# Ledger of designs, part 24: VHH binders against DNA repair protein RAD51 homolog 3 (RAD51C)

Target 1, 363 residues: DNA repair protein RAD51 homolog 3 (RAD51C), of Arabidopsis thaliana (Mouse-ear cress) (q8gxf0)
Amino acid sequence: MISFGRRKSPAIEETSLATSVMEAWRLPLSPSIRGKLISAGYTCLSSIASVSSSDLARDANITEEEAFEILKLANQSCCNGSRSLINGAKNAWDMLHEEESLPRITTSCSDLDNILGGGISCRDVTEIGGVPGIGKTQIGIQLSVNVQIPRECGGLGGKAIYIDTEGSFMVERALQIAEACVEDMEEYTGYMHKHFQANQVQMKPEDILENIFYFRVCSYTEQIALVNHLEKFISENKDVKVVIVDSITFHFRQDYDDLAQRTRVLSEMALKFMKLAKKFSLAVVLLNQVTTKFSEGSFQLALALGDSWSHSCTNRVILYWNGDERYAYIDKSPSLPSASASYTVTSRGLRNSSSSSKRVKMM
Key: E = the ipSAE of ESMFold2; O = the ipSAE of OpenDDE; V2 = 0.75 times the mean of E and O plus 0.25 times the DockQ between their complexes.

## First folded at step 9 (VHH; framework vhh_enristomig)

Design g4 (from e01 with T50M G54K Y110T; at its last look DockQ between E and O 0.64; V2 from the best seeds 0.00; counts 0 for: pae E 3.6 > 2)
Fold by OpenDDE, look of step 9:
Structure g4 (fold): chain B 363 residues (1-363), chain A 124 residues (1-124)
Amino acid sequence: as target 1 above (363 residues)
Amino acid sequence: EVQLLESGGGEVQPGGSLRLSCAASGFTVSSNYISWYRQAPGKQREWVSMIYSKGDTYYAESVKGRFTISRDNAKNTLYLQMSSLRAEDTAVYYCARGTIVTAYELMHGTMDVWGQGTLVTVKP
C-alpha cells in the first residue's frame, strides 16, 4: 500500500510576486529605467534597497548615478512602512509619510516628477503657471492621459476632467499622447510578461480619449456654474482622479470690472477645488498664465492676478524658458523644496530633456 | 440629425415675462447637459442657465431668482421662464447642448449643438 505523498500546491508564491512588482512601480522612475529594474529582477523596494549602487547599475544596465538615485528613492520609500501607529494616534511624521504615499500622476518626464516628489499629487491643488507657448496645455493633456495608466502599470487607472476656458485643447494632440502612452505600457507589459507572466494590459488610445471628460467654458459665469456642479459630477463619476483647468483665470481677466469681487470669487473657487481634491482624493491642476513683474531691481515671473490667488494653492510650479529649453520650478509647496527641472515637449508628449543625461557625467 | 430650435422670443415691457422653448431633435434632452446662452448687441455671448440630466439647475448670477430653466421630457423640449425682465436682458437667446463631451466625441465631431437663437427685446 504505497502512500502517495500529497505534493503541497505552490499557490502561495504567485500572490507575493504580484504585490512585489507593484512596489517598484511606485518609484518615480522613467518607464525605461523601471523596465530595466524589473528586467533585472528588482521588483520590490526592499530588493532594490539592499543592493549596492554598483551592483544595481551592473544588473540593470544603468549608470551608477542612476542607480544611486534609485537607491535613494527606494530607501526613502522603505523607511515609511515600519513605524507602528501608536494606539491609533496619527503623528506628524505619519501624516508626512501618508502624504508621501499618496498616489501621484506621472508627467512622463522623470526629471519633472522628481522635483514634484514623484508626480502630481492627489488631494492637492497644483497650480502650473507659465508664459504662452511654454507647454501648459501640453502638460494638462499629458496628465489627462497619464492618470488613466492602469494600476498594474503603476498608474491610478483613473479618468480625467479637462476644463478648457481658452479653446486650447487639441484632441489630436491628446490622441498622439495617448498613442505614445499605450506604446509605453505595451513595452512595460512586454517586459513584465517575459519575466513575470503578467497579463497584457490592453488599452486603446480611443479608450483613453473616452475617459477624458471635456468641458468647454466660454464665460466666467459658466466657469463658476461648472465648478459648482463638479462635486455632483465627480460623485457620479468616482473614477475621476484629476481635474485640469486650462486656464483658471482667463475669463476673470477680461470680464471682471471689480477686482475685489474677482479676488473673492477666485478664492472661493480655489477653496472648492481644494475640497474636491480632498473629498474625492483626486488631483486638481490649475493652469495659469504668468506675467513679468519688476521686483527688487529685477524682472520676475509672477502669476497673473497677483499673490492673492497663490495662497489658495497647495503647490505652485512655474514654467519658464532658459534659452531654448523649457524648465519647471517649484515656486511654492508645503512639502517640496524649491527645485528646477528641464522638460521637453515631443511628438510623444512630455519627456526628459536630452541634456539631463549629460549633466550626470560631469560629476 | 441633431438639432435645437429656439422659439418664444419677442418684445416685452420691463417687468414682464416670457417663456422660451428649445425643441431638441436627434438626441434626448433629459440625457444631456442643456444650457441657455444669450448675446446682447455688441456684447459677447454669455451663459445664462443649465439643466443637468438629473434635473439640477444652475443660473448666472444676473438672472438668478428671475429665470427658471425646465424641461418636458415627453416633448423633448427645454424651457426658460423669464420673469421681471429688464432692459439688460435684451438679447438673442440660444440653447445649446451642454458643455460636456469626451475627447473621443470631440475627435468624431460630436460637439455642442447650437440653436439659431430667438430674439428677446425688453422695451418700455
Scores: ipSAE 0.360, ipTM 0.744, lowest interface PAE 1.1, mean pLDDT 83
Fold by ESMFold2, look of step 9:
Structure g4 (fold): chain B 363 residues (1-363), chain A 124 residues (1-124)
Amino acid sequence: as target 1 above (363 residues)
Amino acid sequence: EVQLLESGGGEVQPGGSLRLSCAASGFTVSSNYISWYRQAPGKQREWVSMIYSKGDTYYAESVKGRFTISRDNAKNTLYLQMSSLRAEDTAVYYCARGTIVTAYELMHGTMDVWGQGTLVTVKP
């Protein structure tokens, strides 16, 4: 339930034309009649509704009975819908379609997708950090499911790699999120089948689970070995479109004794991930668990990796509590302005916060 | 029904060689990611080597150049050829499946399948 404001950019003519074409395609008409209407120049409801049935029949080379039915449907559509209800029903899949020149993976939270420019970007390395319980693993699982949304539904039709360093991946949770995703796709494809005569896309939650490659990594040595292998693995599985690392630093915080070399190894890994993201046009998501260590009578915050690490990740998202609400903040990005969005973690996955009274502005 | 059976352990002189075997039943080694681990007395279990389903191999730095992991798909058996053995290689060696699976396999199968282990002792 995303509501767009009007665009004022040079692209306003392009988006207006695309919207007009989509309006004509929303009528419940056969493909033959749609083709005839488009060939005759009738691409939006207002152009169809503004002519007589005789003129429409002559112009589109259809019978007057067909023209009359078309005008009746167009007139009913104009009278029965409000602009705000119709336009406000856009979902994350439609928004991703409008900005698909930059391939992105929806989070299933439209407010978060908006501040991310449509979702988690392919060809980028995105660091997502925060405290335990804030939803880092939840977003990782959500993306592992959502990357598989078929291209016909506005997704990437890809597969996922999930690298789990501490056992946080819960397959029962992935199944719940996959079930919710299938339900959402069934609703979308049911609409497309009914109104555009498109084939319904059938996908089972079990198929989604088959397309998540789960890597359990129990030491920093295994982690290094896996990262060195990923290029070959992805070359053999080219439909992988997301790599989730949960979490990137865990084995280097607790098992890695040489602190002086830790940042070098982690920065080298980040560079390898950036190369993978670019080479295979996939998204890399590095989940980062900050830890408060007790020393000198107080807790120490955050494993500090310095500026080299910060420059090795394309984007950084910070997840935090604001009262009882979860928020995401774009802390660093070369292409996205700083912004915040609230989100919730539900039985169906990530969703918009019900208590949010205002949408996040990207201005 | 999924089982891993290690064999080939024993005593060996420093600088000697041993070949460990891991016979798999209930699944195919060529479709799975399989690892060797070891545990010395009083220490945590540590990773030694892995072979990925397409045949790529990786090694812990402490054994690189001395150990070779391989498999025989027809016998459904994994091997660890150990050469230039040292006293610090003394441990119980385990093979394990499930370092890498699909989420479907995780839900419906065993992630961590371990053998019973085979003892390797390098004589002083």
Scores: ipSAE 0.230, ipTM 0.546, lowest interface PAE 3.6, mean pLDDT 75
ESMFold2 (binder alone), look of step 9: mean pLDDT 80; pTM 0.807

Design g5 (from e01 with T99Q Y104H M111F; at its last look DockQ between E and O 0.86; V2 from the best seeds 0.00; counts 0 for: pae E 4.7 > 2)
Fold by ESMFold2, look of step 9:
Structure g5 (fold): chain B 363 residues (1-363), chain A 124 residues (1-124)
Amino acid sequence: as target 1 above (363 residues)
Amino acid sequence: EVQLLESGGGEVQPGGSLRLSCAASGFTVSSNYISWYRQAPGKQREWVSTIYSGGDTYYAESVKGRFTISRDNAKNTLYLQMSSLRAEDTAVYYCARGQIVTAHELMHGYFDVWGQGTLVTVKP
C-alpha cells in the first residue's frame, strides 16, 4: 500500500530507498549474489517474491538454482519470526502473502492508517462517528477515491458505492480529491520509472469519478429497498470494494411511531451490510452522528442504538475535536487496540497533521 | 431529450384497482433505474416502488403486497399495478429516473428526470 500525501523531504526519500536496499541485504546471501540482485533492481523482498525463479535468474544474471535458493530463503525468512525481527523482510513478505485475507484501503493519513492496522479493512463493517464538520463525509469521499488506486501502486483497483442519505456528497470535492490522487500516483510512478524503469500509471480523475456509483436516498423506506438490492448490484459489479453510507441513521431521526421497530430495522440493515462485506470481501463504512458530549469513556450516538447494532459493526472509530485539531479514536475493534491519531482535511483530501503540536492520545 | 410521461390515473372506489403507465423516451427502461413516487396534497413526496435494471423490484411498506411495478421493454414503458386501494393512496403519482448514476455522470449534467404526474383519487 502507498501513501498519497505531501511531497516528502529529500532526506526522508533517501532513507526510504536505503531501507529497501537494506531489506535485500538482510538475506543470508553471498556478496556476489547480493550485488547482482541490487544491480538488477531487486532491492526489496516484495520485488524478489513477485517473480519466478526463471525471471529472477534472467534479470540478475544468476543460475536458476541460485534464484530458486533465493526464493526459498525469502519464504523461510517470512516463516521464521525471530529471523524476520532482525531482517525486517518478514513484514513485507507477510503483507504480500496475506494481501487477500486482510486487504485495506488507505485513508491518505498515514497516522490514521497506522492505528487502523494499515487502513480501512475489507470484510469488515466500520462505523465512523462524528459531529458535523469533523470530516465524516471527507473520509467517505477519500475512501471512494483511494479504493481505486491500482494494484501496481499498492491499492485494490476497486470501485466504490456511495450511498448519500442527506445530500452531503459534493461531486466537485470528489473531483478535487481524485485530481490529488492522480498527481500523487504520477509522482510515485515517475519515481519508479526513473529508478526501476516501471510503466507509468495512466489513470485520469474522470476515470475515478466513473467508478464511483452514487445512490441518492431520500427516505428510510427507499434506504431499506436499496440495501436489499445491493447484493444483486454488487454481483453485477464485482469490482466494488467499498460501500459508504453517509449517514446510516439520517432518515431514522424523523417522526417514528414505534421506537423498537426503528432499532430493529437499523440492526437488520447492519447485519445485511456485514453479510455483504464478508460475501464480496469489501469494506463497508457506515457514517454516523455523535453528540458533542463525552461520557462513559466515549462519545454518545445522536440516535441511541441497541447492543445488536454495536455487535453488527466490526470496528467503531470516533472523530472528535481536541482543541483546533481533528482526532480519530478507535473506540471498538476485535483486532485493533484503542489508539488515537490526528488528521487534517486539506484541499487535497485527508492528510497527516501539518502542525508541530504534540499528539494527544485519547483514552 | 430524456422524458417520462405518466398516464392511467383516475378515480376509484376503496378496494379498487388502477394501472399507471410511465412511457420513457430518450433512454431504455431495461438499462436504467426507475421509481414511482407519490405526493398527497400538503405532504412531502414519498417513494413508492423501484425497478432496477436487472429486473429486481422493491416497495415501500405502505404498498407492499398491493402494488406491483413492472416494465414492457418493447413499449419502453413502466407500469404500476395498484390493487386494494385505500383513501390514503390518493396522490399525484410520478415516475422518476436517475437515482443511480456514476459521479462522472453527475458532474457532467446527468440529472434525475421526472414526469409531470398523474392523479389518483380513491373515494372515501
Scores: ipSAE 0.166, ipTM 0.512, lowest interface PAE 4.7, mean pLDDT 76
Fold by OpenDDE, look of step 9:
Parts: sequence; structure tokens; C-alpha cells
Structure g5 (fold): chain B 363 residues (1-363), chain A 124 residues (1-124)
Amino acid sequence: as target 1 above (363 residues)
Amino acid sequence: EVQLLESGGGEVQPGGSLRLSCAASGFTVSSNYISWYRQAPGKQREWVSTIYSGGDTYYAESVKGRFTISRDNAKNTLYLQMSSLRAEDTAVYYCARGQIVTAHELMHGYFDVWGQGTLVTVKP
């Protein structure tokens, strides 16, 4: 009667691998680079941090410069885990790192994400201003889709509120971007499956559209009412992780005779958005128009309705044309340095400009 | 078919009261965001009031304290009780559904639905 000893099935190793893959996804890297890292077996921050830039470059088939940046990011992320929180007091450094560790929404443009510190940050109000046609609405739609990227794919798995004041929201465009997003996720998952039994992306483009709450606003008074309702709405829809207003000032340009009152109302509205962002840990994106002002002998881009509004936003991004190319500039941020990045609006949504890919090859 | 039908408009003296009704068909009022709008002659359409599915109510500053939006779920009807009417309240009043939808619903034609309006005239 040969007692066949029940070999204990190694259940423990599968949970650790899933958590480790999650760490590499936290790095503010392009989907392409992230895919390459994962494909090369670098799923944990610790594994990345322990390898030389040259080896990482070789293994992941990336440039040494890219590898160096990745290592820098990984090291920054690893150092934040081990400092023992002294009992109850957060030091300024920890606060900074906590802010840096906040979930972010990718724009699907790595260059833009880079200057944004990894993407649009939760708990913050980000104003995005630009001239007509520069792609503000496109960015808004892209973010409404990207916020829904599952956590397994490095996203937030959230829902979006889109407040449309101008009738600029194109549902067909949202569908196109959603389709592209699903394809990107499938590609990512496919790369992961080669190395890990990754779950198939179950999300459909239609599901993405169902997770965008669309609000049409036709007057400034209606806008105020809606903003006052948002706290209740979001409390009932806790999975919302982004609120997009396109555009924040449209109804306030024509309908207000009293500039002082307008400024006050807008400031109050901005404060409400800041409170919402913090309370619910969501991103607020305020799209705005900019005008050209002549100052100090040059034409400068200025936000519509003046500088008083600008003080109410955490981050300010200015979109502008440089010839035929689109650029984003970090105009104001408490945490981000001023920087510029190019972006392209494609049939698949926001992407890196082709010129940026050439620069990486020449180094 | 989704429809809204306004009624209750008419002539009233300043300081008077009117009650407008908006009968909905093809959808449930209590499950939707429903609003009143008005358009005065030669002016743009303006928002007056909204009742949300949760029962919250909001008003334009111009009508706050004078107008009350309500609904009867059993009748599937929206109401606007107007009091202390002024000459500036003279307008065609419309009810509308569809302030809030999903992008998916929007793609499938779930747009805002408007009634034909009812005229309110405040005359001395």
C-alpha cells in the first residue's frame, strides 16, 4: 500500500509574479518601452534597478539613454519603499514622493507624458489651453478613454465625466480612440502572454463608451448647477477618475456683463473642482482657449479671461503650433519643470510625433 | 417614441402664478435628468431649472425662490410652479431630457429630447 505523498502545489509563486508585473507598470514609460522591458523579463522594479544601463539596453533592445532613464526612474521608485515612516509625521520628502506616486492617466503620447511626470495626475486640476484646432478636444477624449485602461495594463480602471459646453464632443472619435486603445491593450497583453499567462483583454470599445458620462451644458447657469451636482454624482459613481470640462470658459465669455462677477464665479468653480479632485482622488482637466497678447514686444499666448483664473489651477499646459507641428508646454506646475513636447493627433488618437522617434535613433 | 409635451402656459398678471406641466412618454421622468428652459422673444434660450434622478433640484438665479420644479412619478410628469411672475418671465417654456447620457447612449441616438414648448405671457 504505497502512500503517494501529496506534493503541495506551488500556489505561492503566482501571486508574487502578478504583483511584480504591477511594479514595472508603475513606471512612467511609453507602452512600447514598457512592453520591451516586460518582454525582456524586467517585471519588478528591483530587477530593473539591479541591472546596468548597458545590460538593460541590450536585453530590452532599447537605447542606453533610455535604459539610463528607466534605471533612474526605477531607483527613484525603489528608494521610496524602504524609508520607515516615522510614527505619524510625514516629512516633506515623503510628501513629495507620495505626490509622485499618485496615479496618472496616460495621454498615449509618451513625450507628453514625460513632461507631465507620467501623465495627467489625480487629485490635481490641470488646465490645458490652446488655440482652436490645436487638439484640446482630442486630448479630452483621449483621456476619457485612457482613464479606463485596466490596472493590469497599467491604467486606473476608472470612468470618465465629460462636460461638453460647446458641442465639440464627437462620439465617433471617441469610438475610434477606444478601438485603438483596445488594440494597444491587446498588443500589450499579447506580449505579456509570451511570458506570462496574461488574461485576455475583455474590454470592448463599446464598454469604453458606456463608461464615459457625457454632460451637455448650454449656459453658464447650467454649468454652475452641474458643477454643484458633481459631488453627489461622483459619490454615487465612485469609479469616476477623471472629469473633463470642454471648455471651462465658453459660456462665461459672452454671457457675463460683469467681469468681476465672472472672475469670482470662475474662481469658485475652480475651487470646487480642486475639492472634488482631492476628495475623490480623481483628475480634473479643464480645457480652455488661449488668445495671443502682445507683451514686451512679442506675441504671447494668454489664457482666455485673464491670469486670475490661472491661480486656481494646479497645472497649466499650453498647446501651441510650431510650424505644422503641435506642441505642449508646461506653463505652470508646483511639481513639474517647464518643458515642451511634441504630439500628433492621429486616427488612433494622440501619439508621439514621428520626428521624436528619429532623434532617438540618431543618438 | 420618446416625447415631451408641455402645457399650462397662458397669460398672467405680474405677481401672479402659473403651473406648467411636462408629460413624458417613452421614458421615465424619475430616472432621468429633466430640465426647464425658456426662450423670450428675440433672446437666446436659457436654462431655468433641473431636477435630477435623485431628486435634487437646481434653479437659475433669476427664478430662484420664485419657481419650483417637481415631478409626479405616477403620472410621469414634470412640473414648474411659477410664482411672483414678472414681465421678464415672458417666454416659451420648454422641458427637455438628456443632460446626462453615456457616450454609448449618445452614439445610439439617445440625445436630448425637447417638447414643443408652452407660452407664458406676463402682462399688466
Scores: ipSAE 0.569, ipTM 0.793, lowest interface PAE 0.5, mean pLDDT 84
ESMFold2 (binder alone), look of step 9: mean pLDDT 79; pTM 0.790

Design g6 (from e01 with V29F T50K Y104Q H108K; at its last look DockQ between E and O 0.83; V2 from the best seeds 0.00; counts 0 for: pae E 7.9 > 2, unsure alone 64.7 < 65)
Fold by ESMFold2, look of step 9:
Parts: structure tokens; sequence; C-alpha cells
Structure g6 (fold): chain B 363 residues (1-363), chain A 124 residues (1-124)
């Protein structure tokens, strides 16, 4: 190995190691897979649980599908009998690694996830700007469903807050997206059961809807009051991992006469969202409108908010039409390079563009 | 005070048409969720139609293609245009506003303000 962590202590006691090895042998794995894990040095549950599925697949010379199931089984063992597979103090390297392995929420569009570094990032405030009809609300609903994907399937197992300022949240659409997500998870767990003798995972669309906390906000004063209340609400609901605001500026475009004070109030709200994101390790997504005019090399926010606003959001993504296709562009990020990806809005939610090969050939 | 007042009910022959109105007061109609429900004699109240602030409409299967929901935000009024009426459409029709806490409660149609209803009678 060229580089590795110091997670496995050479001073591990014989009794502790023997117990851990016996627990690893309890997992319902094929003899071939078990042999590969042992040959790669994965002799205990703590060593298995401490790596990613990609690293496990590489190290043990198994498929990513096999590695995912092994990690799922190790997590299941933790839930059923142990509070923790890894006991111990952290060091400076581990603390740095945890900061760099920020959880992300898939958009269900792998091309978009790729330019986002794996998805919408927790601990960040991401502004998503776009024209009407481009899919801002669709992305918000998709993330509210996807945050709930169980950790066993690579998700966060969290809940969502959806703040709806103009009544754009369509619960029937959220149900469609939740149904599609459940179907995808049933197909995945059915595959893992068939090929790796893993237990099926059951999840119902109604449970997904129950875990979306919906707030209808009808004025800017209600919006300010809700934002001030969110810290208390989330403290009482710690499983919240995404907050969607759709849209952050709607009640300020028409109902606020003092333009300078408007910018200050909105920037203060964005700062409060940044504090919430950091404190609770959750993602904040602020949906916003841009003009339909291309100006100064980019699409502009419908409400000009200046530098204070720009510094109050971690990332900005701009959604736009390129011909008859929808595109997302990373306009501003401290950690993500500028990039674009296409996406589509389907009856099942957000997906990769079916026309991606045409984009390449047309260039 | 939040209030909903239905009107436009009456007697009609099979195949006829009626337009129901729901006048809303005490809240901003354009920023709210409002629906039509109905209750036939001896039956439970059932959902009929919903319109979102963005104009998207949804209908119960029993009324699709025959009923059209609409709203006029300037007049703060919700409408239900009913055509091709049948005997089974005989009911008291209500408009309702919902207070929602979760998306599942929204799907169940929990409503915190109800109108007094308007009777629609389709003579067999």
Amino acid sequence: as target 1 above (363 residues)
Amino acid sequence: EVQLLESGGGEVQPGGSLRLSCAASGFTFSSNYISWYRQAPGKQREWVSKIYSGGDTYYAESVKGRFTISRDNAKNTLYLQMSSLRAEDTAVYYCARGTIVTAQELMKGYMDVWGQGTLVTVKP
C-alpha cells in the first residue's frame, strides 16, 4: 500500500482481536468472498466498516456490488448487536479525513452529481438559480426524497424541510418521485438478494412523504420568523439533513420597498442558513430565479443582490436552456471547478439526458 | 376571520352543467392550497378536485374529463365547472383550505377551514 491510515493498531489485544474475527465470521458471506476479505487483511468488523465500498472492492478484488453488500451487512450487524463497530479516539488525520468526506445528496442525475463532486453537499449552502420551467422545484423535490435513501443504499437516511414561498410544491409530484425511488430501491435490493443472499429492504412512498416537513410561507415577515425558528425545530428533529427554500427571494421581489435593507435582510438569512448547515451538518438549498437574458457571459439573478449575498452562499449553480436541453453550470464554488452537465426532468424525477450523445456529435 | 362561501348549486337534469363558486376571505388566495370536496347522502366526504397556486390541476377519477377547476386570484374565488352531470354527482359540494405540517398530511387532504356547502341535485 503506498498510503494508508493508522486505524489498525499493532498493539491490539489478542482477546479483542479474536472476538472481532469471530464476529466477522458470522456475516452471511460466501466462502469465496470471505476468503478474499481475509486475504486483503479484513479480519474484523471494525476493519470492514472503516473503508468505503470502492476501497473495499479494490483491496479485496471484488465487485463494487459485492463490496456494497458487505458494508451493508456490517452496518446491519452494528444495528442489531453493537452500538459501534469502531471504538476509539480520533487523531488529527482522522479529523481532517472526516472534514474532507462531506456527505452528499444524489440528484438522481449522475452527470450532475459528477460536477457537484458526488451530489449536493452537506454543511454547505447551495444556491440554485434558474428560469421558470427549468426544473428548480423538481430538483428541490428530488433532493427531499433522495436525502431519505437509507445508508445501506449509499444515502443519508435523513429527513427534509421544504419551505414553499409561492405554492410550487406539488405533493402528487413528490409522490411520483418517491414511488420511483422505492421502485429503484426494490430492484436494487432484489438484485442483491438474488445474487448475494441479502435481505430485502422494504420502504413505502408514504413514509417518504411523512419525512418531508412542509412549511407554507405567505409573506416575508413569515419567512423571517420561520428562518429564526429553524434552529429550534432542527434541534428537536436531528435527522433533518436537507433544507429546501423555494424560492428564497419570492416575497422580497414585490413586497419590499427599501432595496438596500432588502439586500441586508436576505444576506442575513443566508448567513443564518450557513450557520445551520455547519451546526447540524445538513445541506441547505436556496432556489432562486434568474432572468431569461444572457448578459455578461452568464444568466443574471432576477433580483440583484450584490457581493454580500454572493459571499453568503457556498456554491451557486445556474440552470439554463441550451436549445431544447436543460443544463446546469457551476457558477461559483470554493471547492468545485467550473463545469456543466445536462439533465432531464422525467415522470420518475431528474435523470441523465437521453440526448447526451447528440450533444457530443453536434460539437 | 378566514371564511369560505360556496354558491352556484341547484337542480339539473342528467347531462347538464353547473358552475360552482367559492368566495374566500381573510387570507391570500394566490398563496394557498384550496380544493373541492363533496358528500353524497349517507356517504363519507370525498375529494373532488384541487388546484395549486401555479395552476396545475388534479381530479378524482370519477370526475376526470367532466369537471374543471379554476381560480381567479383577483376576485379571490375558486370555481368548479361541472358538465355531463350524472345522478351519482348529487351531493353537497364544499370548498376547503388546508393547514399542512408534512407532505403525507397534504396527500390525505387535511383541511382546517371548510365552507358551509352548496347542494347539487341531478334528477334521475
Scores: ipSAE 0.013, ipTM 0.379, lowest interface PAE 7.9, mean pLDDT 75
Fold by OpenDDE, look of step 9:
Structure g6 (fold): chain B 363 residues (1-363), chain A 124 residues (1-124)
Amino acid sequence: as target 1 above (363 residues)
Amino acid sequence: EVQLLESGGGEVQPGGSLRLSCAASGFTFSSNYISWYRQAPGKQREWVSKIYSGGDTYYAESVKGRFTISRDNAKNTLYLQMSSLRAEDTAVYYCARGTIVTAQELMKGYMDVWGQGTLVTVKP
């Protein structure tokens, strides 16, 4: 009676490979170079840092100079963990790299992502202002979906809070965008499967809708109450990675007789959002309306409620029309230069404008 | 008190038209999305149409192209213009308001306030 000893099949450390592919994506490399590295099997920073410049150049079919720069970047990214001179002190360089390494939410418009430094940043408050119909709500809905993109697909795998002050949230539109997002992920996974044993996308559009916490706010008092409750709510729902307010000033335009009080309350609210963003490492997106003001002999777009509000946001994006085309402009940022990008609102959500897609094929 | 009150129901011949109204009170009407539902005798309540505060409209496939939902914020009133009415449109029609829910719950048609309904009968 030969006792066949059950050889414990080694638990394949499958979890380590998915995390490693994401590290190469964190390097500030061109998409072309990044693609070559990944194709060559260099998916983690440690694997890059361990090879010679000559070997990396050969393997990735890049120049030795490019390989050297990549190694330099990889080594810098690996070494930045050790030299804290004072326990708890960060140097400015480390802070910069930390900011650059912050997870971002894609808008599904690469041109817009580019001017945003890769997408909507976590730990920051981003104000997005624009005229009615420019697509603010569309952006908000898109972000509520995109934050849920799994890490394996290059996303955050988070949940969304959507605060609706105007009754503008269209769940049917959210479903449509979710469906498109799932299709995009499937396409991405299918592409990866050709090159890598990628897991199938298991997420359904209905699951995406389940992960959007929707709050309808009907007064400024309700808005204040909700904002005060968000810390508790988010502490109980730690997977939330984005809070969207659509729109931040709607209830404060008509219901406040005292402008000074209004400004104070809004400023306090902004501070609360900043604290939430930092404490929970989530993105806050404040949608706002803009008005046309006449200044210095020209009509300029100004955010509703004046400049006092503008100091409370980390990033400010202005959406505007250029003829029949939609554009986004970085109006204010501590880290991003002023730049503009076109975007389109399609049946599949936000996308690049058709004119920009032709330019990428020619390079 | 938050209230919705439907009116305009009645008897109509096939192919005819009817306009329903829903008067809202006790809340900021302009800030809410509102929907029409209907319930036929012996059937489950079904969604008919929705209008958002921004004016975007959605319709069930069964009524698309025949029904038009609209709102007058100054009058706090929701409307449903029904045309090309069919026998299958016979039902009690309800107005309903949305509330704080998840997006999934919203998709399932979660409403917190309902009217008493108005009867529409399509018969020869």
Scores: ipSAE 0.261, ipTM 0.660, lowest interface PAE 1.4, mean pLDDT 84
ESMFold2 (binder alone), look of step 9: mean pLDDT 78; pTM 0.773

